# VH-VL binders against Hydrogenase maturation factor HypA (hypA): the designs that were tried, part 8

Target 1, 132 residues: Hydrogenase maturation factor HypA (hypA), of Synechococcus sp. (q2jir9)
Amino acid sequence: MHETDMTRALIQTLRDWWQSQPGQPQIARVHLVVGQFTCVEPASLTFAYAAQTQGTFLQGSQLVIRETPLIAYCHPCGQEYKPEIGRRYACPNCGSPMEEIRSGRELKIDYIEIDYIECSTNFTPPAQPEVA

## First folded at step 19 (VH-VL; from f1 with light chain L53Q)

Design f3
Fold by OpenDDE, fold request of step 20:
Structure f3 (fold): chain C 132 residues (1-132), chain A 124 residues (1-124), chain B 106 residues (1-106)
Amino acid sequence: as target 1 above (132 residues)
Amino acid sequence: QVTLKESGPALVKPTQTLTLTCSFSGFSLSTWGVGVGWIRQPPGKALEWIALIYWDDDKYYNTALKTRLTISKDTSKNQVVLTMTNMDPVDTATYYCAHLKYDFWSGYYYFDSWGQGTLVTVSS
Amino acid sequence: EIVLTQSPATLSLSPGERATLSCRASQSVSYMHWYQQKPGQAPRPWIYWTDDQATGIPARFSGSGSGTDYTLTISSLEPEDFAVYYCQQYHDYPYTFGQGTKVEIK
């Protein structure tokens, strides 16, 4: 149910973009980033997308999902860690509760492929500074 | 077109409860990725985020004010209600409600439309 | 919470001058948003997503930055630009605002 409604919203976003594009190109693939901490099930989303795009401008297009892991940052330890989703949201080293999430909450369009040409979204997220 | 309007008492006595209503049009709070938030601004001071409610009834509160705040929605009436208990003169502010929208390009929510605000004065 | 610190608190300039407003976050954020507010009015979205001008915003306004440091620039101040500017982050809850920078006429 959640993925269905989300898919509807996604399609609307894609429609708005598509309508703004010169010539309204055929969309081949929509690349989506989905974090593991979003409660979005990629398989359900893919299914919903396939179902809802029938008879639309997105007919025949494919939703491609890249998942991102949940990564938190422990300030006391000064290190990133991977929390165990559904189990423990605390630093495995010091036990500090999870306060800062660095990855895993993403839900965004990465880029769209039109006519089998990769079109990058101008929204390059600022490169997360590599925490050296 | 999205529109929001805040309503409630202009004057509240200390220790009383403030009830504000945000009436909106141009969107539905049953739509995925939609929320309504409250922001306040004391006279001559900065903006402060207060509370947020989403279409799925998920709620978030300002941590410092959480114990005093309740946010609720009536989707059928296109209204969001904020209650704040134990009002103090320090709570004197213009209170705004705002429409929150999800942006799939950035992957974040943002306020895209604000009400005009309503001034609430807490005084004896 | 993510604390946003704006500087300077007050910027006194003359029309035609360049204004540079800074917003520093206590931790890295993905984007910064800016609002303009005039006395007696609600804040108006001004810059979205660090560098996207809101609809109808003059080209003399620009946003930039990444990580913890963000900037709003007015290339040449017009009389109507004198206002308070707030930065805001949506990176994490609670959503927070800067304390504002007042751009005033010298």
Scores: ipSAE 0.867, ipTM 0.909, lowest interface PAE 0.4, mean pLDDT 94
Fold by ESMFold2, fold request of step 20:
Structure f3 (fold): chain C 132 residues (1-132), chain A 124 residues (1-124), chain B 106 residues (1-106)
Amino acid sequence: as target 1 above (132 residues)
Amino acid sequence: QVTLKESGPALVKPTQTLTLTCSFSGFSLSTWGVGVGWIRQPPGKALEWIALIYWDDDKYYNTALKTRLTISKDTSKNQVVLTMTNMDPVDTATYYCAHLKYDFWSGYYYFDSWGQGTLVTVSS
Amino acid sequence: EIVLTQSPATLSLSPGERATLSCRASQSVSYMHWYQQKPGQAPRPWIYWTDDQATGIPARFSGSGSGTDYTLTISSLEPEDFAVYYCQQYHDYPYTFGQGTKVEIK
């Protein structure tokens, strides 16, 4: 399963980040951006994530996926257009082949949500992870 | 620690076929999001990409060289092999292999490690 | 394919001077990467993702830019900084290189 191998690589990236964090925070949600011009099925990815995170530092965390549309840019016309996935990729105005994709190929971590632990009688604001 | 090393002949006669091997350690080409690329640099000139091979055996070639190139991998030996047919003196260059890795934070691939390079001279 | 144009081709400066190297892409890219190369050596990764220094790179090197226009800045040149610098994009295949800017002693 393609999503199984991808999920393993994602978890390694998360492990590297988690090991670099002070306090080794509990992760609540991992937010991904997944483009429509990928081979990734969100439901399959979510299933693989749930299966592979049991008994790990990601135990109990949720994978949250936001999809992005396929958007291309036609240089001869100077405008964006929306290719029809599986049917037509060329510019509908001039017929130029698809050369510049501006959206729809994303497969990346957007941000990480962590759970917070009160360490005093005062409320401690949550830390937000850095993203590349 | 990722390392790569290029090997092959230092001298090739015109019209012969060049075979270069990239031997690596510290990663596997069975791992999702991993690839190996070949880049060359003629003496005193700029870097020129040549070919890429990914973990899923997807392959890409420089358009100008495509008819002369074949790239393959042997995952069990941690090797990638590049062949280039019909060598010409203009193909004299240092040939590098490099580790390509997917970065989930940016959402792009990048080369994170390069081999030392091997000079291939094409001369009669 | 995305064409990267570096300028100037050669930048002749003295130690202690500021160097500014330009890389322009033929279309908008999300990031630019930079390599340093000295004679007889492999290219060394120098700046990743526009502005992230590779491990061990001196603080005098910084990267910036967005869209089609990117720069590598050396705040005060040291003798070891005289080399050729290449930009590279990973926005779309093929992952092309610029033609290089040679930074040399005036």
Scores: ipSAE 0.743, ipTM 0.826, lowest interface PAE 0.7, mean pLDDT 89
Fold by OpenDDE, last read:
Structure f3 (fold): chain C 132 residues (1-132), chain A 124 residues (1-124), chain B 106 residues (1-106)
Amino acid sequence: as target 1 above (132 residues)
Amino acid sequence: QVTLKESGPALVKPTQTLTLTCSFSGFSLSTWGVGVGWIRQPPGKALEWIALIYWDDDKYYNTALKTRLTISKDTSKNQVVLTMTNMDPVDTATYYCAHLKYDFWSGYYYFDSWGQGTLVTVSS
Amino acid sequence: EIVLTQSPATLSLSPGERATLSCRASQSVSYMHWYQQKPGQAPRPWIYWTDDQATGIPARFSGSGSGTDYTLTISSLEPEDFAVYYCQQYHDYPYTFGQGTKVEIK
């Protein structure tokens, strides 16, 4: 349910952007960054995207997700560490609780790929008149 | 167009509970990525974030005020209610509610619209 | 919490002068937002995402910065620009504001 509603919001954002673009280009791929410490499941999001883009300006486009790991910073140790999601969030070195997250909460559009209709202007140069 | 309006008592006695209502239009608090927050400002002082509620009923409070605060929503009425217990003259302020939305380009939430605010005076 | 410190507290300038307002965060943030507030009015969103002007904001206003240091600049002050400006972060909870910079007429 969460990914479905989020996808709807994402599509609206993409629509607003698309409408503002000159010529309303064909979108080939939407690149998202999704942190591992979000409540977003990439597979569910991809599925929701594929379902909800049917019959829209995004039909045929692909959602490409890059995941970012959960990274925390331990102030007592002065080092970054990777918490184990669902298991251990404290610093593995000193046991300090997780206080600062540096990565893993991201949910954003990274960039959009558009299909450039190569206007093959087949400018067939006018046949030079054969000088008879 | 997004609009918000704060309502509640203009005067509260010390130790009493303040109840403020934010009535809004132009958006739904059932929409993903939407929230409503409360911000207060004592006369001639800085802005202070108080509380926030999201469409999924997730709630956040100012740490110093947390024990005194309760935020709730009625999506069907397009209302958010803030209660603050044990009011003191130091809580005299203009209270604002604001619309929060998610931005996919940045990956963060932000307030894009504010109410006009309501002045609450705590006095015996 | 992330503490935002604005400087100076008061900036006294004449119309036509350049104004530079600073906002420093106690830790690195991704973006800074700015509000303008006039007496008896609600704060108005002024700059979003460090450097994006809100709708209808004059071009003389600009934002910049990264990490812990952010700046709001007014290239040439107009009479209507004299107000209090607040910075705000949405990087982490609780959301916090700076204490404000009052831009006043000299």
Scores: ipSAE 0.872, ipTM 0.911, lowest interface PAE 0.4, mean pLDDT 94
Fold by ESMFold2, last read:
Structure f3 (fold): chain C 132 residues (1-132), chain A 124 residues (1-124), chain B 106 residues (1-106)
Amino acid sequence: as target 1 above (132 residues)
Amino acid sequence: QVTLKESGPALVKPTQTLTLTCSFSGFSLSTWGVGVGWIRQPPGKALEWIALIYWDDDKYYNTALKTRLTISKDTSKNQVVLTMTNMDPVDTATYYCAHLKYDFWSGYYYFDSWGQGTLVTVSS
Amino acid sequence: EIVLTQSPATLSLSPGERATLSCRASQSVSYMHWYQQKPGQAPRPWIYWTDDQATGIPARFSGSGSGTDYTLTISSLEPEDFAVYYCQQYHDYPYTFGQGTKVEIK
């Protein structure tokens, strides 16, 4: 349910951006970064996106997800470490609780990929004359 | 388009409970990625965050004030209510509510709109 | 919780001078936000996401920084720039504020 509501909010963000663009381009792919510590299931989000974009300005576009690992920083040790999700979050070196998360909480648009129609059959490059 | 208005008493006696209402328009607190926060500012002093409530009813409180605070929402009335028990003269401040919104470009929440604030004076 | 420390506490300058306001975070944050507040008014969003000006903000205001060190710069101070400026982070709950830098126009 969270993924369906989240997808609706994402689509609204995309609509606002799309309306602000010259020509209101055809969107090919929406690239998201999704962290492992977000409790967001990429497959569920992809499914919700495909369902909710039918018949909209996003018709035919694809949601592409890149996952990021959970990485924390231990202030007492001065080093990063990778907590074991669902098992152990404290620093393995000193046992300090997880306080600073450096990666794994992302849920954001990386970039938008725009469609274009390339008709190579109809393309003729102009000649490049040179006159002295 | 988004507006927020704080309402409540201007004067409270020590030990009484303060109830503040944030009435808003231009957004729904049932929408994913939306919240309302309370911030206060004692006269001549810095801003201090107090409490947050999200669309999913997650609630966060300033640790120093947590035992005295309750935040709740009524999405049908477009209102958020903050109560603070056992008021003391040091709680005299202007209280603001603000619209919290998730930004998919940065991946963070932020306050995009603030109310005008309401001054609450605590004195005997 | 992430502590934001602003310096200086007060900055007294003449119109036309360049003002530099600093905000240091107790841990690395991805972005810093800035507010302007004039006496008797609510804080006004000024800079979002470190360097993005809010709507209607004069070009003389710019933000910069990364990690733990962030700066708000006013390239040529105008009389209407007298105010207190606060930094704020949204990196982690609670979304804390700096204590403010008061800019006084001589």
Scores: ipSAE 0.740, ipTM 0.828, lowest interface PAE 0.7, mean pLDDT 89
Fold by OpenDDE, fold request of step 20:
Structure f3 (fold): chain C 132 residues (1-132), chain A 124 residues (1-124), chain B 106 residues (1-106)
Amino acid sequence: as target 1 above (132 residues)
Amino acid sequence: QVTLKESGPALVKPTQTLTLTCSFSGFSLSTWGVGVGWIRQPPGKALEWIALIYWDDDKYYNTALKTRLTISKDTSKNQVVLTMTNMDPVDTATYYCAHLKYDFWSGYYYFDSWGQGTLVTVSS
Amino acid sequence: EIVLTQSPATLSLSPGERATLSCRASQSVSYMHWYQQKPGQAPRPWIYWTDDQATGIPARFSGSGSGTDYTLTISSLEPEDFAVYYCQQYHDYPYTFGQGTKVEIK
């Protein structure tokens, strides 16, 4: 349910962008960054995207998700560590609670790939007049 | 167009509870990535973030004020209510509510619209 | 919490002069936002995402910065630019504001 609503919001964002683009280009792929410490399930989001983009300007486009790991910083140790999600949110070295997250909360558009309609200017060169 | 308007008492006595209502239009607090926040500003002072409520009823409070604050929403009425207990003259401020929106390009929330604010004076 | 420190507290300048306002964060933030506030008015969004002007904001306003150091620049002050400017971060909860820089007429 969360991914469905999120997808709707994402599509609206993409629509606003798309409408602002000259020529309203065909979007081939939407690259999204999703942190592992978000409540977003990539598979569910991909499914929701595919379902909700039907019959829209995004029809046929693909959602490509890059996941970012949860990385925290331990101030006492002066080091980054990777907490185990759902287990312990503390420094594995000193046991200090997780206070600073440096990665893993991302949810953003990275970039959009557009299909360039190769204007095949088939410049058929004008047939050279056959010199009789 | 997004609009917000704060309403409540202009005068509150010390130790009393302040209740402010933010009435808004142009958006729904059932929409993913939407929130409403409260910010206050004492006369001639800086802005202070107070509280925030999201579409999913997730709530955040200013740490220093947390024990005194309650934020709630009525999505059907397009209203957010802030209560602050044990008011003191130091709480005299203009109180603003603001629309919070998620930006997928940055990956962060931001306030894109503010109410005009309502001055609340705490005095005996 | 992320503490934002603005400098100077007051900037006294004449119309036509360049204004440079600084906002320093206690830790690295991804973006900085700026608000303009005039007396008796609500804060108005002025610069978003470090360097994006809000709708209707004159080109003489620009934002820059990264990490902990951000700047709002007014290339040539107009009379209507004299106001208080606040920086704000949305990098982490709680969302915090700077203490403001007052740009006043010298």
Scores: ipSAE 0.864, ipTM 0.900, lowest interface PAE 0.4, mean pLDDT 94

